# Designs tried in a protein design chat: miniprotein binders against q53ft3. Part 173

Target 1, 195 residues: q53ft3
Amino acid sequence: MFGCLVAGRLVQTAAQQVAEDKFVFDLPDYESINHVVVFMLGTIPFPEGMGGSVYFSYPDSNGMPVWQLLGFVTNGKPSAIFKISGLKSGEGSQHPFGAMNIVRTPSVAQIGISVELLDSMAQQTPVGNAAVSSVDSFTQFTQKMLDNFYNFASSFAVSQAQMTPSPSEMFIPANVVLKWYENFQRRLAQNPLFW
Below, E stands for the ipSAE of ESMFold2; O stands for the ipSAE of OpenDDE; V2 stands for 0.75 times the mean of E and O plus 0.25 times the DockQ between their complexes.

## First folded at step 19 (miniprotein)

Design ta19 (at its last look DockQ between E and O 0.42; V2 from the best seeds 0.65)
Fold by ESMFold2, look of step 19:
Structure ta19 (fold): chain B 195 residues (1-195), chain A 97 residues (1-97)
Amino acid sequence: as target 1 above (195 residues)
Amino acid sequence: SDREELIRLAERAAYKLEMALQWLDDGDPEFAKRIIEYAIRLLREIEELATTPEEEEIVEQAIEAAQEALQLLEQGKPDEVEEILQEAIELLEELIQ
């Protein structure tokens, strides 16, 4: 349902589902990470009236997880870029990943996504954002364009069991679109002005 | 004190209205509406704490502006709400100082 991208790394598209409404990505070597991109793959939208709260977790000096609300993704804004470089010394916040995630986070940072009601999300306050740089602005615009294309293409995806045969139609496997999306993001993360 | 709590609520309400503006700029008026609805609840709490006619008038005007913004969003007119929300934010900034 979700993807997670860190500059210089392959995109993660296989979140660990830790509950019906909760998903996590592991972030090894978290101290070298400055930004993270969280996005919806477009295969399963949020139900009406719901969205996703995005959290970042890192171990404190005692090895205990510290969770901080980064922000949100919704059907109307299906991707977001979060700066995490300044968060590794901050205070934790209220979060929905309580005891169920303790064993999974003691030495590795994580991105957590909790599917919640929009009304509940509206009451939450993310940690403060750093000022968006001109490079960050360009990257954000480009990411919105990528998300728009991916969401559009994915809306035509069907399984083989649902395929309506047509000899005159040409089809593109959905994984080709995902590969293009992944390659473009990798190149953009390495050089935001490559295109 | 009531004044300290009023200032905290006003800062939070202003933050939420600025957040709503960001979400409108990002093209998600549905979530922006939910944020504005929450901001209005904060403004109602501020209204209960107001002790001077000036404070009462400021928060009343902020509520009216936020309600107008909500109505425009419900009508599918998100491009028309930026100035209205900015006005509400300015009113709250006056209340804080």
Scores: ipSAE 0.681, ipTM 0.882, lowest interface PAE 1.0, mean pLDDT 78
Fold by OpenDDE base, look of step 19:
Order: sequence, then C-alpha cells, then structure tokens
Structure ta19 (fold): chain B 195 residues (1-195), chain A 97 residues (1-97)
Amino acid sequence: as target 1 above (195 residues)
Amino acid sequence: SDREELIRLAERAAYKLEMALQWLDDGDPEFAKRIIEYAIRLLREIEELATTPEEEEIVEQAIEAAQEALQLLEQGKPDEVEEILQEAIELLEELIQ
C-alpha cells in the first residue's frame, strides 16, 4: 500500500503492518537522513473518506520512542516529502502508535502511517516545517535524486576504446541515459508532480 | 480566560484555513473541504466566546466566508476559494489583535 524513499537508499515497498490500519517503515542510520518521501504504491487506495497520517519516530535521550506527526497523504495527494533532520530535538506528540508493542532497534528510526478518517486528520497539527510544501523544495529534492543517479551511472561510462568485449553483457549507450535525464528534467520543470 | 481561549481558537482556525489553502494547491479538494469544515466548528466555538459586537461581527463574517468556500468546493470550483479563505484568515487575524 505504501512506499518509503530516502535519497541514496533503496526504495522500501514492504512496510511492516503492525495493525489493520497502521504501517511502519524502518529507517536505519536515521541521523544521516534529511528527507523522506512517503507515497502510495497505487495498488490500494484509501477507503472513501480516509487518508494517512504520517509519523516519524526516533529515540529520545532515554532511548524511548518519540513520535511526531509529519503530515498527511491522501488519495488526492498520494505522495509527500518530509524533512526529518531538524526533528531530532523536538518533543513528542500524541500518536496512534503508543499502544502498540513495536519492536524497535534503538538505532533505527521509523516512519509510521496510520490510516485514519479525513475528518480526524483535519484536526491534527503536524510539527512545523516537516512538510516540504514548496514546489521548489520538491524540485530540488528530485533534482538531487536525478543528479545522484546520473552521476552514478556516468561513473561507469567508458569509451569504446576502453571497452572490453563482453558478449554476455548488455550495454546501454550513455546518450540514452542522457536523453532520459533531459526528458525527465523537462517534465519536472513543467510539472514537478508529473508522476 | 475566555479571551485567551478565544485567541487560541482563532489562531487555530486561521492555521486550519491556511492548511486548507495549501491542500487545495496540492490538488486535494476533498481533504481541504474537511479541514474547512473543522475550521467552521472552531469558528462556532469562537462565536460563543465573543463578548463584543465587533468580535461577533468578525466571527460571523469569517463563518460566512468559510461556508461560502465550502459551498464552492462542493460545486467543484476550487479556483474561487482562495480569495475567500484568505479573507476569512484576515478576519481571524483582526480578531486576534
């Protein structure tokens, strides 16, 4: 139902379902994470009148989990970017995960998604500055991701003269990757939410 | 005090209306609608706390604006809602001063 993406890491599509209406992603080495993308996979929509409250949990100085409401996802807005880097010093808020015995590794933060009524969600107040609301911020994030990928792919680029024949391997011309990148950039510039 | 509570609620209502605007911009008018509905409930509470005719008038106008916004959303006219919600927010800001 949900996916979680951290820049520079593999996408997570297998949330731990801790309750019928609650899903959790583990985020190892959370101190290095600045932003998290939470998105619906598109396989199962929220029921009518329902959405998802997105929470972040980190251990406090005592090792106890501190949960904070980051924001929301809905059928109409199936993805959102959250900044979590500045939340480590924050105070916990009321959260729906408190009654749940979630096995936690102290070094691992968590993203929790609670499927809730939109009316209930409307009454909740996310922590300040967690939601990256600006189109510019989203664009910057996406651009960074794209650049990371491009740089990674380009690092493997070799000239024909440098190529060692490997008949068993399939090669993609670098220009194809570049064209894809350029096209993606253009689409992003036109509509940062084109996906 | 009642005045402190009024201010608290007004701030919260303004915040919710701002949030509604954001969600309209993000393309989810359904959730925006729910937020506005909640804001109206807050406004009704504020109305009960109002002690002066001026406060009563401001709150009433804010309620009317929020209700109009809701109606427009129900009519599928989200583009017309922004100005109205902004007006309601400004009214609430006036109430807090």
Scores: ipSAE 0.767, ipTM 0.927, lowest interface PAE 0.5, mean pLDDT 86
ESMFold2 (binder alone), look of step 19: mean pLDDT 88; pTM 0.883

Design ta2 (at its last look DockQ between E and O 0.58; V2 from the best seeds 0.71)
Fold by ESMFold2, look of step 19:
Structure ta2 (fold): chain B 195 residues (1-195), chain A 97 residues (1-97)
Amino acid sequence: as target 1 above (195 residues)
Amino acid sequence: SDREELIELAERAAYKLEMALQWLADGDPEFAKRIIEYAIRLLREIEELATTPEEEEIVEQAIEAAQEALQLLEQGKPDEVEEILQEAIELLEELIQ
């Protein structure tokens, strides 16, 4: 019914159903994960008036599961990105010498999805705005990254009369960058998770 | 105190109205309506705690705005709701201050 995607990993489409209304994905090596995408496969919609509350669980220092509400998925919004890097109890700082300081301790976290009434979900508050902040932060970051890229690229624009010949170098017309920018923004506005 | 509880409820109601705006922007007015309905329940609790005419007027206006937003969503006009919910949020921010 659900899928789970982490950048750079194979998509998971076979959730473990642990109850009639509860589904779980395992996230091995979760300390290396910053974001998780949860989405509906499209084969089975939620019953009318229902949706999914999405939780993140990781083992604490005592091995006890700690569950946190990330946010929601619904028939009207069947996918969401959640930032989980700030929810980890262990310190998973990364630096340019990661190979020299790699701790090879797989920690398994879980993504849980509970099918619930929309009225019940509306009363729940996600922890740390992870779902809402992650979606807003992803969209805001992406918009700022797009603006930054466009402004940076356009700052090097020259007319054909100003160009110094460089036959071994490839050039891209400025309007191609603008067209890409406009198309990407349009697609992002329609579905922030299209990527 | 009642004032401290009123502020806490107002912060929660404003959070829920902002959440509803986000769900509208994401294209799910059905869930947004349920969030607004819950926010109105929080506003009714604030109304019971209000002790000054200024507090009573602010929360009454916030309720009216949230109810208008629900009516527009029922009419299939989600694009007209953003300014109205933002107005309600601003009223709650005045109440918190």
Scores: ipSAE 0.731, ipTM 0.897, lowest interface PAE 0.8, mean pLDDT 78
Fold by OpenDDE base, look of step 19:
Structure ta2 (fold): chain B 195 residues (1-195), chain A 97 residues (1-97)
Amino acid sequence: as target 1 above (195 residues)
Amino acid sequence: SDREELIELAERAAYKLEMALQWLADGDPEFAKRIIEYAIRLLREIEELATTPEEEEIVEQAIEAAQEALQLLEQGKPDEVEEILQEAIELLEELIQ
């Protein structure tokens, strides 16, 4: 039902289902993690009137888990990016995962997703600054990725006059890359979640 | 005190309306509606705590704005909601001053 993505790590699509309505991802070496993406796999939507509350758990100075509400995912917004790097000193919030005897390794944090009524979720208050505006962050990320790709590709750009004949190689005109970039930017501007 | 409680509720209501705006921007009018509905409940609580005609008027206007926003969402007009919710937020900020 859910996936979890940390930059530079493999995507996690197998959450531990700890209850009918609760899912948990383990995040090893959480101290190195700045952002986490939580997303629906698209296989099973939330039931009507329901969504997911996304929590982060880390061990406090005493080794006790501190759970904090990061934000929400819904059928309408099936993915979200959360910043977790600044949460180490945060106060714990009420969370639905309190009864879970999750054997925690001190270096392992957890992302918990609780399937809840939208009306209930509406009453909850995420910790400040955890929810990165998906549009801005994704746009920024995508833009950075695009820029990186463009810069990379452009670094190999040569004029026809500079080309060494290599019959075995396929060449892509730089204008094609540019067109792709422009089209991608346009799509991104129209719908940052078009992909 | 009643005033302190009123302020706390007003801050919370304002936060919720801002949250609704964000969720509208994120493309989820359904959840935004639920948030607005909750904000209206908070506003009703504030209304009960209002002690001056000015406070009563401000909160009533905020309720009207929030309700209008909700109606617009139900009508499938999310583009018109932002300004109205912003007005409600500003009213709440006025109430907190």
Scores: ipSAE 0.781, ipTM 0.932, lowest interface PAE 0.5, mean pLDDT 86
ESMFold2 (binder alone), look of step 19: mean pLDDT 88; pTM 0.884
OpenDDE base, second read of step 20: ipSAE 0.778; ipTM 0.931

Design ta20 (at its last fold request DockQ between E and O 0.47; V2 from the best seeds 0.66)
Fold by OpenDDE base, fold request of step 21:
Structure ta20 (fold): chain B 195 residues (1-195), chain A 97 residues (1-97)
Amino acid sequence: as target 1 above (195 residues)
Amino acid sequence: SDREELIRLAERAAYKLEMALTWAADGDPEFAKRIIEYAIRLLREIEELATTPEEEEIVEQAIEAAQEALQLLEQGKPDEVEEILQEAIELLEELIQ
């Protein structure tokens, strides 16, 4: 029913079904993971009026799982990208997975998907900044942001001949900004989630 | 206090309307509708906590905006929802100032 993708790793299409309505993927070496894609395989849709709440769990210092709601997938939006790299110090949230006796190695995290009513999902609050917008929207936003910054910064560019001495100020050569811009654009084009 | 509760609910409602906006834009109007319906319930609770005519008016306008957005989604017009939901969010921000 579900798949999980981490960049640079093989796609996972075999979730562990821990309950009728709950599925879990193991994420080895989770500390090296920035983003996770969760998607429906397209074989089985959600029942009418239902979707999936997507959770992330990692072991705390005591080896106990800390669960956080990342976001949602639905029949209308069957895939989503989540940033998990910044969640390692977050507080746990309420989750439906209970005390799973999964002998967890400290390096293994989990993605949990709970099939739930859309009305229930509508009342839930994901952790901040976990859900990444659609790739296209994100790419467009990023490009606009880059263009805006470059245009803004370049509008203040002056030649050395035009500079008034200001020993208390630091100056950045315009070519450094341009080089950064070009490199960033190249990386963005190759992988919108390269960071 | 009632004022603190009003603010809490308003922040929650605003968050939900933002969420609805995102989901409407992402091509799932069904889930967006469910979120808006929940936000409207929150707005009704806020309305009961309002103590001034100005607060009541702001909340009522937010409810009307949310309902309009819901109708637009039901009509299959998700592209028209953004402006209306943004208006409702701004009203809620005004309410908690």
Scores: ipSAE 0.768, ipTM 0.928, lowest interface PAE 0.5, mean pLDDT 88
Fold by ESMFold2, fold request of step 21:
Structure ta20 (fold): chain B 195 residues (1-195), chain A 97 residues (1-97)
Amino acid sequence: as target 1 above (195 residues)
Amino acid sequence: SDREELIRLAERAAYKLEMALTWAADGDPEFAKRIIEYAIRLLREIEELATTPEEEEIVEQAIEAAQEALQLLEQGKPDEVEEILQEAIELLEELIQ
């Protein structure tokens, strides 16, 4: 349902589901990470009236988890960039992961996503240092998202011989996606702020 | 004191209105509306604590601005909420002084 991306690493698309409404990604060697991207894969939307509260967890000096609310993702804004480099010495916040025994090792942090009512999320206050910070981070994130989109879309490619007629559906030739990808990547390299 | 609690609520309401402005600008007016609704509840609590005519006038104007922003979002006009939300935030900053 969700993906997690750190610049320079392979995207994670297989969250550990720790409850019906709770998902986690491990972040090994988290002290080297400055930003993470959390996004919806687009395969399963949130139910109506719901969204996702996104948390960052790291072990404290005693090895105990400290959870901090980073922000939110919703069907209307299905991706977000969070800065975590300044959070690794912060205080914990109220969070829904408190009673769970989630497997963890030292030097491994976690991103937690809790599916909740939008009304409940509206009352929550993210920690104040999770903001997106630079053009360099934007460019790197955008490149990784572009690669991810291309790989995802191409996994649905079928040849004309494999198609069954479906007159109620619209189709796009696969080469259109490739041309879009190549054009977008070229434009981004020429001007990261072209959009 | 009531003044200290009023300031605390005003700071929280201003934060929520800024958050709503961000979410409306990012293209999720549904979540922005829910944040504004919560902010209005905070403003009603501030209204109960106000003790001077100046405080009462400021919070009344902030409520009206937040309600106008909510109506604009309900009408599908998220591009029109920035100035009115900013007005509400500035009123709360005056209240905090």
Scores: ipSAE 0.687, ipTM 0.881, lowest interface PAE 0.9, mean pLDDT 80
ESMFold2, look of step 19: ipSAE 0.656; ipTM 0.875
ESMFold2 (binder alone), look of step 19: mean pLDDT 87; pTM 0.867
OpenDDE base, look of step 19: ipSAE 0.763; ipTM 0.928
OpenDDE base, second read of step 20: ipSAE 0.764; ipTM 0.928
ESMFold2, fold request of step 21: ipSAE 0.649, 0.651; ipTM 0.872, 0.872
ESMFold2 (binder alone), fold request of step 21: mean pLDDT 87, 87, 87; pTM 0.870, 0.870, 0.869
OpenDDE base, fold request of step 21: ipSAE 0.762, 0.765; ipTM 0.927, 0.927

Design ta21 (at its last look DockQ between E and O 0.47; V2 from the best seeds 0.68)
Fold by OpenDDE base, look of step 19:
Order: structure tokens, then sequence, then C-alpha cells
Structure ta21 (fold): chain B 195 residues (1-195), chain A 97 residues (1-97)
């Protein structure tokens, strides 16, 4: 139902389901993590009138988990980016995971998603500045990533006249990459969550 | 005190209305509606705590604005909601002063 993405790490699509309505991702080496993306896989939508409250858990000075509400995901906003790097000094909030014996190691943080009524979610207050910006930030991130890739790929571009025949190598025309880039941008603009 | 409670609720209501604006911007009018509905409940609580005619008037205007916002959302006019919610927020800020 949910995915979790940390930059530079493999995407996690297999959350630990700790309850019917609760899902947990483990985040090893969380101290190096600045942002986390939580997203719906698109396989199963939230039931009508429901969404997901997204929590972050880190160990406090005593090794006890401190849970903080980061924000929300909904059918209307099926992905969100959260900044977690500044949360280490924050106070814990009331959370739905406290009663659950979630096996965790002290060095591993967790992202918890609780499926809840939208009306209930509306009453909750995320920790300040955890929710990074809208579709715009994701779009910006994706755009930066795309630009980085394009720049990288383009740096290897040579004209046909500059090519040394290498029968063992496959070549991709730069126009193909550009076309892909343009198509990706178009799709991203239409639906930032098309992927 | 009642005044302290009123201020706290007003701050919370303003926060919720700002949150609603954000969720509208994010393209989720449904959740925004739920947030506004909750904000209205908070506003009703504030109304009960109001002790001066001025406070009562401000809160009533905020409620009206929030309700109008809901109506517009129900009508599929999210573009018209921002200004109204901003007005409600400003009213609440006035109340806190």
Amino acid sequence: as target 1 above (195 residues)
Amino acid sequence: SDREELIELAERAAYKLRMALQWLADGDPEFAKRIIEYAIRLLREIEELATTPEEEEIVEQAIEAAQEALQLLEQGKPDEVEEILQEAIELLEELIQ
C-alpha cells in the first residue's frame, strides 16, 4: 500500500504491517537522512473518508522511541516529502504506535503510517516544518534529479564524426535521452506521481 | 483564564485554516474541507468564550468566512477560497491581539 524513499537508498515498498491500519518502515542510519518521501503505491487507495497520518520515530537520549507526526498522505495527495533532520531535538507527540511492541534497534528510526479518518487527521497538528512543500517540492526534486541525469548523460555526448567505432558498445542517440526527458517532464507536470 | 483559552483556540483555528490553504494548494479539496470543518468547530468554541461584542463580531465573521469557503469548495470553486480563508485568518489574528 505504501512506499518509502530515502535519497541514495533503495525504495522500500514492503512496509511491515504491524496492524490492520498501521504500517512501518525501518530507516537504518537515520542520522544521515534529511528527507523522506512517503507515497502510496497506487495499488490500494484509502477507503473513502480516510487517509494516512505519517509519523517518524527516533530514539531519544534514553533509547526510547520518540514519535512525531510529520504530516499526512491522502488519495488526493498520495505522496509527501518530509524533512526529518531537524526533528532529533523535538518533543514527542501523541501517536498511534505507542501501544504496539514494535521491534526496533536503537540505531534504526522508523516511519509509521496510520490509516485514519480524515476528520481525525484534521484535528492533528504535525510538528513544525516537517512537511516539506507540496507537489512543487517533489517536482523540484524530480526536476533536479532529471537535470542531474541529463547533464551527466550529455557530458558523454559526442558527434557522429567524433565517434570511434566500437562494435561491442551500444550507443543511445542524445535525442532519445532528450525525448525521454521531455516526456518525463510532461508527465511530471501532468501528474507528479505518474511513476 | 477564558481569555487565554480563547487565544489558544484562535491560534489553533488560524493554524488549521492555514493548513487548509496548503492542502488546497496541494490539490486535495476533500481534506481541506475536513480541516475547515474542524476549524469551524474551534470557532464555535471561541464564540462561546467571547466576552465582548467586538470579540463576538470577529468570531462570527470568521465563522461566516469559513462557511463560505466550505460552500465554495462544495461548488467546485477552490480558486475563490483562498481570499476568504485568508480573511478568516486575519480576523483570528485580530482576535489574538
Scores: ipSAE 0.778, ipTM 0.931, lowest interface PAE 0.5, mean pLDDT 86
Fold by ESMFold2, look of step 19:
Structure ta21 (fold): chain B 195 residues (1-195), chain A 97 residues (1-97)
Amino acid sequence: as target 1 above (195 residues)
Amino acid sequence: SDREELIELAERAAYKLRMALQWLADGDPEFAKRIIEYAIRLLREIEELATTPEEEEIVEQAIEAAQEALQLLEQGKPDEVEEILQEAIELLEELIQ
């Protein structure tokens, strides 16, 4: 029902189902991972009024699992990016994987997904700054694309002294591109979805 | 103390209202609605702890704002709730100080 993706690794689509409403992905060599993407495969939505609480688990120095709530996925937001690089020494939180004491190797962490009522999920508090906002990701991608386009276009800029006549070709003054860039950037910062 | 408990609840309610704003921005008003409903329950607990007229007025205004935001979401108007929730958050920040 779920997928799990780490950059540079094969996507995992075969979660270990450890209860009728609980799913787990193993993350080998988790100490090298900074971000993880959790998403719904799209074949089976959550039942109405339900969603998924997403947890990260790693073994402590005694080999006991430490679980941390990363955030949520829902039918309305079926994928999320979570930053885990700062969590690998964090304090555990309450979690619904109570009897789950699966023997793990010391370098393997887990992503757990618990299917729960939205009302129950609304009462839960994720660990700070684990979830990457989709608006922040959209804004960051858009800003990078904006910078990339501006740098590319400006690399073709020439002064009027450098121009050769080409009457069949159309030209744009470089300052028009700069003004568009500055205006777009300002509007994006005020409202990432303005366009 | 009762004042410390009131502040803790206000911080939690403000956090939940900010979380609701984020989920609205992510395009999931259904989950945002559930978060606001929980925040209203926290505000009702604050209302029961309030001991001064200024505390009572602040929490009453915060509840009214959160309830208005919830009604707009029920009407399918998620774009109109951001300012209202920000007002509720600012009221709670006054209560915390």
Scores: ipSAE 0.716, ipTM 0.897, lowest interface PAE 0.9, mean pLDDT 81
ESMFold2 (binder alone), look of step 19: mean pLDDT 89; pTM 0.888

Design ta22 (at its last fold request DockQ between E and O 0.75; V2 from the best seeds 0.74)
Fold by OpenDDE base, second read of step 20:
Structure ta22 (fold): chain B 195 residues (1-195), chain A 97 residues (1-97)
Amino acid sequence: as target 1 above (195 residues)
Amino acid sequence: SDREELIRLAERAAYKLEMALQWAEDGDPEFAKRIIEYAIRLLREIEELATTPEEEEIVEQAIEAAQEALQLLEQGKPDEVEEILQEAIELLEELIQ
């Protein structure tokens, strides 16, 4: 249902479902993370009248999780970017994940998504400065993500002469990846919020 | 005090109306409507705490503006809600002063 993206890291599409209405992504080495993108995969929409409250959890000085509401995703706005780098000094808010025995490693933060009624979400207040409002920050994040993907994909590039027969595998020409990258950059430049 | 509560609620209502504006602009009018509906509930609570005719008038005007914004969203006119919601926010700011 959900994906989580950190610049310079692989996309996470397999959330841990900790309850019927709650999903968690682990973010190792969270101190190096500035922004996180949370998005719907598009396979399963929210039920009518429902959306997702997005929370961030980091360990406090005692190793206990501190949860903070970052913002929301909905069927109408299926993705959002959140700044998490400045949240370490914040106070915890009421969160739906507190009663759950989530195995946590001290160096691992978590993104939690709670499927909730829109009416309930409307009454909640995200922590300040979590929502990325600047187009510039978004553009920078997206560019870093794209560069990471391109570099990753390019690292597997082989010439046709170097290809070994693998009938079970599909091969994508590197030019396809490059074209995708160029097209994406163009679209991003035209409208940073095109997606 | 009642006055402190009024101010607290007014600040919260203003915040919610700002949030509604953002969500209306971002293309989720459904969630924006829900936020406005909640803001109207807050405004009704403020109305009950109002002690002067001026405060009552300000709150009533804010409610009317919020309701108009809600109607515009229901009509599929999210581009027209900005001015109306901004008016409501300004009214609430006046109330807090």
Scores: ipSAE 0.777, ipTM 0.932, lowest interface PAE 0.5, mean pLDDT 86
Fold by ESMFold2, fold request of step 21:
Structure ta22 (fold): chain B 195 residues (1-195), chain A 97 residues (1-97)
Amino acid sequence: as target 1 above (195 residues)
Amino acid sequence: SDREELIRLAERAAYKLEMALQWAEDGDPEFAKRIIEYAIRLLREIEELATTPEEEEIVEQAIEAAQEALQLLEQGKPDEVEEILQEAIELLEELIQ
């Protein structure tokens, strides 16, 4: 339902679902991360009246998880860029992930997404200036999403001679995806907010 | 004291109105409206705590501005809310002073 991207790393698209309404991504080597991007894959929207509260967790000096609210994603704004470099020494905030049995490697940070009512989300206050919202950040996020989608889709490309018959499925020629990628990239360079 | 609590609520309401403006600009007027609705709830609490005519007038004007912003969003005019939300925020900053 969600993706998680850190610059210079492969995108994560397989969140650990720890509850019906809660999803987690592991962030190894979190000390080297300055920004993280959280986005909806677009296959399953939030139910009406709901959205996602996004949290960052890191272990404190005692190894205990510290959770901080970064911000939100919604059907209307399905992606967000968060700055986490300044949060690694912060205090925890109110969060819904306490007492959950979340499997992770010790000293690995996590991104948590909690599906909640928009009315509840409206009352929550993100820590500091964690959300990054600028045309440059939006453009860079969008470009990386574009590259990620193309690389993902192209990894499944096969020639007609390599195809296994699959009459229950529809197929798209690989050049159609490439044309879309090239057009989108050009339009983004001309107007970062065109979409 | 009532003044200290009033200031705390005003700071939170101002923050929420700034957040609502950002979400409206980012193209999610539905979430922006819900944030404004919460801000109005905070302003109603401030109204109950107000003890001077100046405080009462400021919070009344802030409520009116927030309600106008909400109406503009409901009319599908998110690009028109910046000025009225900034007016509400400035009123709250005056209240805090």
Scores: ipSAE 0.693, ipTM 0.890, lowest interface PAE 0.9, mean pLDDT 81
ESMFold2, look of step 19: ipSAE 0.690; ipTM 0.886
ESMFold2 (binder alone), look of step 19: mean pLDDT 87; pTM 0.876
OpenDDE base, look of step 19: ipSAE 0.775; ipTM 0.932
ESMFold2, fold request of step 21: ipSAE 0.650, 0.684; ipTM 0.876, 0.888
ESMFold2 (binder alone), fold request of step 21: mean pLDDT 88, 88, 88; pTM 0.880, 0.882, 0.880
OpenDDE base, fold request of step 21: ipSAE 0.775, 0.775, 0.777; ipTM 0.930, 0.930, 0.931

